# VH-VL binders against TBC1 domain family member 23 (TBC1D23): the designs that were tried, part 30

Target 1, 182 residues: TBC1 domain family member 23 (TBC1D23), of Gallus gallus (Chicken) (q5f415r38to219)
Amino acid sequence: QLPADLRAKVWKIALNVVGKGDSLASWDGCLDLPEQSIIHKDCQELIDRLSVPEDEKSVLLLDIESVITFYCKSRNVKYSSCLGWIHLLRPLVHLRLPRSDLYNCFYAIMNKYIPRDCFLKGRPFHLFRLLLQYHEPELCSFLDTKKMTPDSYALNWLGSLFSYYCSTEVTQAIWDGYLQQA
Key: E = the ipSAE of ESMFold2; O = the ipSAE of OpenDDE; V2 = 0.75 times the mean of E and O plus 0.25 times the DockQ between their complexes.

## First folded at step 19 (VH-VL; framework fv_imvotamab_arm2)

Design f2 (from e5 with light chain Y37W; at its last look DockQ between E and O 0.60; V2 from the best seeds 0.00; counts 0 for: pae E 2.6 > 2)
Fold by ESMFold2, look of step 19:
Structure f2 (fold): chain C 182 residues (1-182), chain A 120 residues (1-120), chain B 112 residues (1-112)
Amino acid sequence: as target 1 above (182 residues)
Amino acid sequence: EVQLVQSGAEVKKPGESLKISCKGSGYSFDSYWIAWVRQMPGKGLEWMGMIYPDDEDTRYSPSFQGQVTISADKSITTAYLQWSSLKASDTAMYYCARLDYGEYGWFDPWGQGTLVTVSS
Amino acid sequence: DIVMTQTPLSSPVTLGQPASISCRSSQSLVHWEGNTWLSWLQQRPGQPPRLLIYKISNRFSGVPDRFSGSGAGTDFTLKISRVEAEDVGVYYCMQATHFPLTFGGGTKVEIK
């Protein structure tokens, strides 16, 4: 629906991050978490799946690793691969955003749409369903049309909406529709 | 008209808690940072920290980290500055200000200020 | 933290004469994206600060053209071409390029 060239601007506006600026400016840039090697490995796997020139991959890897690292420091959260953050990041990375915009979009999604404990349980999240329905009724209605259960939403939401079971093009189209409501 | 209106002056004793407020109107409250700035009597301005109300992203000056809590309630377009235990050295004028950090990096508007006096 | 050093601390001027205020930063204020987020604020006696100049040289809406800003990198200047009675107050430079945000120490402009 949206031309790919315009998608990044629409997402920043819809996520309400245009006014946020360079929110990483307060960070010293240190990639020094105890779990940093796990973060690096997961980011490398994401980068390896992207269709970008090899010479761009090292810059993008640093950007993604920085986003995850600073988010963990900012939220006092320990990273693990089972959190599924790579699935959320994949469609954002395809927007070709600068590091600060990537962070701002990721932060907004995590803090507005993903309750802090939903990814940690791995079981039915009826509270997650209620929060999704309250805040994002069009997406909830769309998922009901596809006959997806609330616990399926928690895990498959990342996969179906952020490329776990769908192409990047399809995932971005779903987000285009969703974010245009905001 | 874009405005920030702060809560009234406070007189407190050391060790007491305090929460002061800053209500925004006339603009999209959740789309801009709200900053808190201290001005000690006869002194200049000190940035304490800021919050982005939409996603509650909160940043503190190192000088104030752990000393205060900044929060916001976007349903009533209000930001807050809070102390759990006031000190006499917290006696100052406190301003809130809207920061357009995305494109321009400026503070406008400013609240009228809240005078906090802490004495035994 | 970026230190912002203002001179002079006090600037008594005769009504109608110019005033010039210097602000120097301990590091470059050029953002890695290219912008310089250096602002000037005015605080009249008994009032909150108000924005005069943003991004070095842009006058905020409603600010008289007798106020002008200039500079680059680490060295910035606010000029008032002809001081009027309403210009009495304290002027601050402020940078938003780096966290934490920091202000200069202030320059008091007075009529002598």
Scores: ipSAE 0.439, ipTM 0.743, lowest interface PAE 2.6, mean pLDDT 81
Fold by OpenDDE, look of step 19:
Structure f2 (fold): chain C 182 residues (1-182), chain A 120 residues (1-120), chain B 112 residues (1-112)
Amino acid sequence: as target 1 above (182 residues)
Amino acid sequence: EVQLVQSGAEVKKPGESLKISCKGSGYSFDSYWIAWVRQMPGKGLEWMGMIYPDDEDTRYSPSFQGQVTISADKSITTAYLQWSSLKASDTAMYYCARLDYGEYGWFDPWGQGTLVTVSS
Amino acid sequence: DIVMTQTPLSSPVTLGQPASISCRSSQSLVHWEGNTWLSWLQQRPGQPPRLLIYKISNRFSGVPDRFSGSGAGTDFTLKISRVEAEDVGVYYCMQATHFPLTFGGGTKVEIK
């Protein structure tokens, strides 16, 4: 586990985002996606759970909402609460990163550690089922009888890099090791 | 020594496809942007776009969006610029340059340039 | 897009005399983090561009001290205290604060 004061620096290095700069430099800042209300709600909920001074909450809220909104716009993807992006951002928000670094880290994590098409009925979960069938055939058969596909139970884990069911502290400890071994 | 070496001059006809390359050496290729810059004969410099080799994040100038494709192969520390169908107006010198956007915001070094001539 | 306007277009200079090039941006180049991503490039005849100045006033490694950069916000200047024969070429300002990145039109420095 890294000291808290070094975590931001180490994660930035580990994610190799030090040289990327500010992706949002020319963004107009418009928070106007069709699903913006949902994004705002989820971001607000995250901020409400943070133990930060009240005067910092508004800035953090704008930062994380901007990160998600820009990510969606730039990549032409739709936000959904079930994807677990808020949980990915939670450990990063605790680092009190500038908006540029926050986005870069988020982007890097999404790109390097979250499987492509990590959503319900996504390809990764088909592969996961095959692996499960090979390594744990009895369990796989049991789950099949219950009509439980891997995405029904593993999306929250894989889509959040295991942060969904973990506290921020535990998640940070996990990521400290996981990011540095890459 | 940090350097970028580009592929040789190209002579093509309109409608042909082309892919030119820029190989980096002497530094962590994955940790810096590679930008492509066009310079038409007797004209100034034009930023076309850039790629971050580590995660292949790619940015384009609106003027070049859809006109070219920028890619990279970090395993051989090489960036690419390609056209699916060349035009006579694509005749120009093309430079690649390393960009450190994290600290300095400058282009260095530059490749030696690749001259592309498109004529009937 | 940010328009970078350089003046003059051509600068004939006598050897040993100073030269000054202006670059004006259509809007502020100050990033929200406080940095200004303004660079100056030199392109000698038949050569690729070369970095001279970054972040308004910082000389790049190996650049002679006769080159200096100044300015703020939207107005920037490159100065050559005493022009030498090797300084002949086209000089460009470049901004990287806003996407797309943009260059000035260039200023041709030549010897009278």
Scores: ipSAE 0.790, ipTM 0.909, lowest interface PAE 0.7, mean pLDDT 94
ESMFold2 (binder alone), look of step 19: mean pLDDT 93; pTM 0.949

Design f3 (from e5 with heavy chain W106Y P109Y; at its last look DockQ between E and O 0.53; V2 from the best seeds 0.65)
Fold by OpenDDE, look of step 19:
Structure f3 (fold): chain C 182 residues (1-182), chain A 120 residues (1-120), chain B 112 residues (1-112)
Amino acid sequence: as target 1 above (182 residues)
Amino acid sequence: EVQLVQSGAEVKKPGESLKISCKGSGYSFDSYWIAWVRQMPGKGLEWMGMIYPDDEDTRYSPSFQGQVTISADKSITTAYLQWSSLKASDTAMYYCARLDYGEYGYFDYWGQGTLVTVSS
Amino acid sequence: DIVMTQTPLSSPVTLGQPASISCRSSQSLVHWEGNTYLSWLQQRPGQPPRLLIYKISNRFSGVPDRFSGSGAGTDFTLKISRVEAEDVGVYYCMQATHFPLTFGGGTKVEIK
């Protein structure tokens, strides 16, 4: 486990985002997606759970919401609460990164550690089922009997890089090891 | 020593496809942007776009969006610029350049350039 | 897009005399984090561009001290204290604060 004061630096290096710069430099800052209210709500909930001074919450909220909104706009993807992006951001927000680094880290994690098409009925979950069938055939058969596909139980797990079911502290400890071995 | 070495000059006809390359060496290729810059004959420099090889994040100038494709193969530390259908107006010198956007925001190293001539 | 306007277009200079090039941006080049990503490039005849100055006034490695950069916000200047024969070429300002990245039109420095 990394000391808290070094975690930001180490994660930035590990994610190789030091040289990426500010992706949001020319963004107009418009928070106007069709699903913006949902984004705002989820971001607010995250901020409400944080132990930060009240005067910092508004800035953090704007940063987080901007990161998600810009990510959606730039990549032409729709936000959904079920994707677990808020849980990915939770450990990063604790690092108190500037907005540029926050986005870069988030982008890096999304691109390098979250499987592509990580949504309901996504391809990764088909592959997961095949792996499960091979390694744990009895379990796979049991789940099939119950009509439980991997995306029904593993989306939150894989889509959040294991942060969905873990506290921020535990998640950070996990990521400390996981990011550094990459 | 940091070096960017580009592929050789190209002579093409309108409608043909083309892919030119830029190979980086002497540094961590994955940790810096590679940008492509166009210079038409007797004209100035134009930023076309750039790619971050590590995660293949790619950004284009609006003027070049949809006109070219920028890609990279980090396994061989090479970036690419390609056209699906060349035009006579694509005749120019094309430079690749390394960009450190995180701290300095500059193009510190440049390739030697690739001259592309498109004529019927 | 940020328009970078350079003046003059051409600068004939006598050897040993100073030269000055101006670059004006259509908008402020100050990033919200405080940095100004304004660079100067030199392109000698038949060669690729070469970085001279970055972040307004910092000389890149290997650049002679006769080159200096100054300015703030939207107005920037490149100065050559005493022009040498090897300084002949076209000079460009470039901003990287805003997307898309943009260059000035260039200033041709030549010997009288």
Scores: ipSAE 0.851, ipTM 0.928, lowest interface PAE 0.5, mean pLDDT 95
Fold by ESMFold2, look of step 19:
Structure f3 (fold): chain C 182 residues (1-182), chain A 120 residues (1-120), chain B 112 residues (1-112)
Amino acid sequence: as target 1 above (182 residues)
Amino acid sequence: EVQLVQSGAEVKKPGESLKISCKGSGYSFDSYWIAWVRQMPGKGLEWMGMIYPDDEDTRYSPSFQGQVTISADKSITTAYLQWSSLKASDTAMYYCARLDYGEYGYFDYWGQGTLVTVSS
Amino acid sequence: DIVMTQTPLSSPVTLGQPASISCRSSQSLVHWEGNTYLSWLQQRPGQPPRLLIYKISNRFSGVPDRFSGSGAGTDFTLKISRVEAEDVGVYYCMQATHFPLTFGGGTKVEIK
């Protein structure tokens, strides 16, 4: 197991965002999407389940809400709770990253590892594994060594990421195993 | 040796489309922003925007938002700048430059420039 | 947008004499994590820009030690201790602290 500070650095290297910089600098800071109340509610529910001091929760809430809001604005996408973004963000929040690093990690995962049209078009489970293998071959190899078939883990993660059906600790262990093998 | 090699000079008419390129070599292309900088004849430098090739994160100066498209193909380590409809005012030298945006905040390597001339 | 104002616009200098170029930003260039992302570029006639100085005062690799940078906050200076013939060109300050990234208007260094 990796110490927490080292884990954050290793994840940023694995996601290739170390040199990406302050990606939020281009944003005006406005939380004014039509669906903003839904975003806020989902973020609040995530924060309420964290074991952190109450005075840190307000900062984390603003960070997470800002990340979702800016991603929606920059990609011109509409937020929905069923997209499962909260499950993706949960393990990232535990890394205690600054907001700009949190956004960079989120953006990298969304644009490299989540084939948005794959689930929408009803493509076969093996296509999902091929995309995972292409983008994250060490994780795919790790899952194979644990006798997890593509159908098995695709069924557990349809409509969401690894963390929808898994605890934060399990999701982080999967990522730690991948990074250990890299 | 880090190199950025741009496509050759272009002579176009107003209303035509254009896509110019910047090929990076000698470094991990995916791990740095590539920016585009305009220099109008006899004028200074203007930052147009940038792309992070690994995840295709793209940012534009407000002055250029909606006027150009920045893209990249990381499989051939190439960034692009394109116009759907050129104007005579687009006549300028265009540079690509590598940006280390996280640690240093600098443009350390520059392409040789692509001269675009738009006249009827 | 952050306005970067350079003075003078033109600096004719006798060979071997010093030159000093000022750059003033419309807002502080101190980033929230503490760094100041202020760079100086040189553009020789007919060539692309070249990095000289980064983060106010750090000389980029291969840049002669006659170039130095100083300043803080909103006021910055590039100095050339002894101008050589090869130093002729236009010098730009650039900031990467704020979005969008912006350049100064340039200062032409020329030999009298």
Scores: ipSAE 0.533, ipTM 0.799, lowest interface PAE 1.9, mean pLDDT 82
ESMFold2 (binder alone), look of step 19: mean pLDDT 94; pTM 0.956

Design f4 (from e5 with light chain L101Y; at its last look DockQ between E and O 0.75; V2 from the best seeds 0.00; counts 0 for: pae E 2.2 > 2)
Fold by OpenDDE, look of step 19:
Structure f4 (fold): chain C 182 residues (1-182), chain A 120 residues (1-120), chain B 112 residues (1-112)
Amino acid sequence: as target 1 above (182 residues)
Amino acid sequence: EVQLVQSGAEVKKPGESLKISCKGSGYSFDSYWIAWVRQMPGKGLEWMGMIYPDDEDTRYSPSFQGQVTISADKSITTAYLQWSSLKASDTAMYYCARLDYGEYGWFDPWGQGTLVTVSS
Amino acid sequence: DIVMTQTPLSSPVTLGQPASISCRSSQSLVHWEGNTYLSWLQQRPGQPPRLLIYKISNRFSGVPDRFSGSGAGTDFTLKISRVEAEDVGVYYCMQATHFPYTFGGGTKVEIK
């Protein structure tokens, strides 16, 4: 486990985002996606759960909402609460990164550690089922009888890089090791 | 020594496809942006776009969006600029440059340039 | 897009005399983090551009001290205290604060 004061630096290095700069520098800052209200709600809930001084909450809220909004706009993807992005951001927000670094780290994690099409009925979960069928055929059959597809139980894990069911501290500890192995 | 070496001059006809390259050496190729810059004959410099080789994050100037494709192969520390269908107006010198945006925000070094001539 | 306007277009200079180039941006180049990503580039005839100044006033490694940059916000200046023969070429200002990055139109420095 990394010392708290070094975690930001180490993660930035591990994710190789030190040289990326500020992707949001020229962004107009418009928070106007069709699903913006949902984004805002989820971001607010995240902020409310954090032990952050009241005077810093508004800034953090704007930062994380901007990160998600810009990610959606730039990547032409739609936000959904079920994707677990808020949980990905939770350990990053605790690092108190500038907005630029927050986005870069988020982007890097999304790109390198989250499977593509990681949503309900996404391709990764079909592959997961095949793997399960091969390695644990009895379990796979059992789950099939229960009409439990992998996305029904694994989306929260994979989509959040295992942060969904873990505290921030535990998640950070896990990520300390996991990111440095890359 | 940090350097960028570009592919040789190209002579093409309108409608032909082209892919030119920029190979980096002497530094962590994955950790810096590579930008492409156009300079038409006797004209100034135009920023076309850039790519971050590590995650292939790519940015285009609106003027060049859809006109060219920027890509990279980090395994061979090479960035690419390509056209699907060249026009006579694509005749220009093309430079690649490393962008250290994280700390200094400057473009250095520059490749030696690739001259692309498109004529019927 | 940020428009970078350079003046003059051409600067004929006597050897040993000073030269001054102005660059004006259509918008402030101050980044939200406080930095100003304004650079000056030199392009000698038949050569690729070369970085001279970064972040308004910092000389790049190997750049002679006769080159200096100044300015703030939207107005920037490159000065050559004593022009030498090797300084002949076209000079460009460049902003890297806002996407898309943009260059000035260039200023041709030549010897009278």
Scores: ipSAE 0.635, ipTM 0.863, lowest interface PAE 1.1, mean pLDDT 93
Fold by ESMFold2, look of step 19:
Structure f4 (fold): chain C 182 residues (1-182), chain A 120 residues (1-120), chain B 112 residues (1-112)
Amino acid sequence: as target 1 above (182 residues)
Amino acid sequence: EVQLVQSGAEVKKPGESLKISCKGSGYSFDSYWIAWVRQMPGKGLEWMGMIYPDDEDTRYSPSFQGQVTISADKSITTAYLQWSSLKASDTAMYYCARLDYGEYGWFDPWGQGTLVTVSS
Amino acid sequence: DIVMTQTPLSSPVTLGQPASISCRSSQSLVHWEGNTYLSWLQQRPGQPPRLLIYKISNRFSGVPDRFSGSGAGTDFTLKISRVEAEDVGVYYCMQATHFPYTFGGGTKVEIK
């Protein structure tokens, strides 16, 4: 397993973002989206659950909120809590990356591993469930006993790469293996 | 050897579309920004925008936002600059250049340039 | 946008004599991580631009020792210690610290 102190450097290499630099330089820094209060609330909830020193929480909160805000502006995408972006950010936040590296990693994950049109209502989630049942019937059966709808767990797979159901430490270990294969 | 090779000169009329290309070789194409730079006749250099081919992150100078489209096809290591409707004022030399923003902040190499002439 | 002002606009020089080109930016070019992304480019007649100097003073590989860069903050200088015939062309400063990236207006170096 990947040593924890090298994980940040390995993930930046695996995501191919070492050469991107300060991607936030083109942003005016304004946190002024119509849904900004929702973004702030979701970021605050994530930060409140982290085990970090209190003097670091304010900086980290601003970093996460800035990443989400600029991604929405850059991609012309409306934020909502059900997209699961907080779950994708959680493993990255524990790496203690500078804001520009955090953004670059998040952007790479979203645009390489999450389908561009993967939003609720537009995805044929029942087809996804049929494919899952054919290939992974035990997982599909387990999700049915938890009363998860096909659109619920398909969105979570597509939007969170396991972080919805796993602890941060376990999620990072899974991502270490997955990113090394990709 | 690291090289950027651009498509040939173009002579066009106003209102026509155009897509010019920049093919990279000798390096990991999708790990560097590719920028486009305009040089109007007798004038200096203007940065138009750039793309990171691996994740298609694309940035435009405000002066060129909405005027052109920058794209890339990493499977053939090629970046593109395109217009939907050319104007006579688009007559210029267009260069592509590789940017190593994250490590050194430099443009190297440069393509040989593509002369675009738009006239009636 | 960051305005990059070059002086002189034209620099006729006798072979073997020095040339000095100044570049002034409208804002500091020091990036928040500490580097200054100020480059100097050479464009010979009929050729694409060529990188000479990056990060103020670092000479790019294959660039002759007679080229040197200096400066800090908002004021930068390119010096050619002994101008040769092959140095004829237009020289540009360029900043990549602030978006959008911008170039100076150019300085034409000519042989008398």
Scores: ipSAE 0.509, ipTM 0.769, lowest interface PAE 2.2, mean pLDDT 81
ESMFold2 (binder alone), look of step 19: mean pLDDT 93; pTM 0.952

Design f5 (from a2 with heavy chain G35A; at its last look DockQ between E and O 0.62; V2 from the best seeds 0.00; counts 0 for: pae E 2.3 > 2)
Fold by OpenDDE, look of step 20:
Structure f5 (fold): chain C 182 residues (1-182), chain A 120 residues (1-120), chain B 112 residues (1-112)
Amino acid sequence: as target 1 above (182 residues)
Amino acid sequence: EVQLVQSGAEVKKPGESLKISCKGSGYSFTSYWIAWVRQMPGKGLEWMGMIYPDDEDTRYSPSFQGQVTISADKSITTAYLQWSSLKASDTAMYYCARLDYGEYGWFDPWGQGTLVTVSS
Amino acid sequence: DIVMTQTPLSSPVTLGQPASISCRSSQSLVHWEGNTYLSWLQQRPGQPPRLLIYKISNRFSGVPDRFSGSGAGTDFTLKISRVEAEDVGVYYCMQATHFPLTFGGGTKVEIK
């Protein structure tokens, strides 16, 4: 486990985002996605759960909402609450990073550690089922009987890099080790 | 020594495809942007776009968006610039350059340039 | 897009005399984090561009001290205290604060 004061620096290095600069420099700052209300709600809920000074909440809210919004716009993807992105941002927000670094870290995590098409009925979960069928055929059959597809139980797990079921402190400890192994 | 080495001069006809390369060495290739810059004969420098090899994040100038494709193969520390269909107006010198965007915002080093000539 | 305007277009200079190049941006180049990503490049005839100055006034490694950069916000200047024969070429300002990155039109320095 890293000291709190070094975590930001180490994670930036581990994620190899030090040289990326401000990815949002070209963004007009418009928060106008069709699903913006949902994004805002989820971001607000995240901020409300954090132990941060009241005078910092508005800035943090704008930062995380900007990160998600720009990510969606730049990659032409739609936000959904079930994807677990808020849980990815939770440990990052605690680092008190500038908006640029927050985005770069988020982007790096999404690109390197979250499977492609990690959403409901996504390809990764089809592959997961095939692997399960091969390695644990009885279990796979049992789950099929119950109409439990992998995305029903693994999306929160994989889509959040295991943060969904862990506290911020535990998640940070896990990520300290996991990111430095890359 | 940090250096970028570009592929050789190209002579093409309109409508042909082309892919030129820029190989980096002497530094962590995945930790810096590689930018492409066009210089038409007797003209100034034009930023075309850039790629971050680590995560393949790619940015284009609006003027070049959809006109070219920038890519990279980090396994061989090489960035690419390619055209699907060349035009005579694509005749120019093309430079690649390393960009440290995080701290300095500078281009260094530069490749030696690749001259592309497109004529019927 | 940020427009970078350089003046003059051409600067004929006598050897040993000073030269000054101006670069003006259409918008402030101060990043919200406080940095100004304004660079000066030199391109000698038949060669690729070379970095001279970064972040307004910092000389890059190996750059002679006769080169200096100054300015703030939207107005920037490159100065050569004593022009030498090897200084002949085209000089460009470049901004990286805003996307897309943009260059000035260039200033040709030549010997009279």
Scores: ipSAE 0.861, ipTM 0.933, lowest interface PAE 0.5, mean pLDDT 95
Fold by ESMFold2, look of step 19:
Structure f5 (fold): chain C 182 residues (1-182), chain A 120 residues (1-120), chain B 112 residues (1-112)
Amino acid sequence: as target 1 above (182 residues)
Amino acid sequence: EVQLVQSGAEVKKPGESLKISCKGSGYSFTSYWIAWVRQMPGKGLEWMGMIYPDDEDTRYSPSFQGQVTISADKSITTAYLQWSSLKASDTAMYYCARLDYGEYGWFDPWGQGTLVTVSS
Amino acid sequence: DIVMTQTPLSSPVTLGQPASISCRSSQSLVHWEGNTYLSWLQQRPGQPPRLLIYKISNRFSGVPDRFSGSGAGTDFTLKISRVEAEDVGVYYCMQATHFPLTFGGGTKVEIK
């Protein structure tokens, strides 16, 4: 297992964001999107599932919500829970990055590695769930009981792309989360 | 040797479109911002905006938002500045510069400049 | 927008004598992580700008030691200890702490 600070450096290098700097300098800090309550709810659910000290949860919640909010503003994209963005943020949160680095990593993932239909509309993940439900209804029902979404399964399969560019421990954290629930 | 080489001078009429280029060499093109800076005749320097070529993250000065388009083609290590409809007030020297935004906050190197003249 | 105010606008100097250029910002240039991203540029006649000083006081590679930078917060100074003929040109301060990035208005250094 890599130390957290070394794993964070590997992630920033693999995503090529070391030179990007303070990307949040242009944002006014306002959390005022029409869908903001949905964003807040999804972020709160992610934070509630993390094994972090309670005094750190409030800061992490604000960081994650800020990242999603500014991404939506900068890309003119409407947030939806079905897009699976929370699953992409989960491994990043464990790295304890400063907010600007967190945003830079998230932006790079969304714009370099996730097909537009997946991150904007969720179509491939939704179709995957329909096929899974049709062919493996018992597994789909079990995963619903554990509150896992099809986006979580698909992200683990996309983890092979991250294995090519990321450290073993980052890739393993994504896969271990999937396998632990299955 | 790290270089930024810009396209040649342009003489245009108001209302015409224009796209000028800035080709980087001798460094990892995708790992730095490329910025565009305007210098009107006899005037100082004005930052127009910048792009991070790797993920195409693009930022504009409020003074230039909506008036120009900044883009990059990382396969040929080239950044662009584009107008859809030039105005006489766009007559200026335009520089590109590599910005090290992550550590130093500096511009180095600078391109040689592209003179754009817009007149009837 | 951060306004960068340079004085003087013109600095005629006798060869071998010192020159001093002031740059003042409309708010602090200290970034939240602690650095101050203030640079000084030189633009010789007919040439693109050239980096001289970064982060207030660090000389860029190849810049003579007669150039020095100082300051803090909102008040910064570029000094040329002994002006040479090659130092003729316009000098700009520039900040990269805040968005948008902004330049000072320039100071013309010329030989008397």
Scores: ipSAE 0.572, ipTM 0.801, lowest interface PAE 1.7, mean pLDDT 82
ESMFold2 (binder alone), look of step 19: mean pLDDT 93; pTM 0.953
OpenDDE, look of step 19: ipSAE 0.848; ipTM 0.926
ESMFold2, look of step 20: ipSAE 0.489; ipTM 0.767
ESMFold2 (binder alone), look of step 20: mean pLDDT 93; pTM 0.952

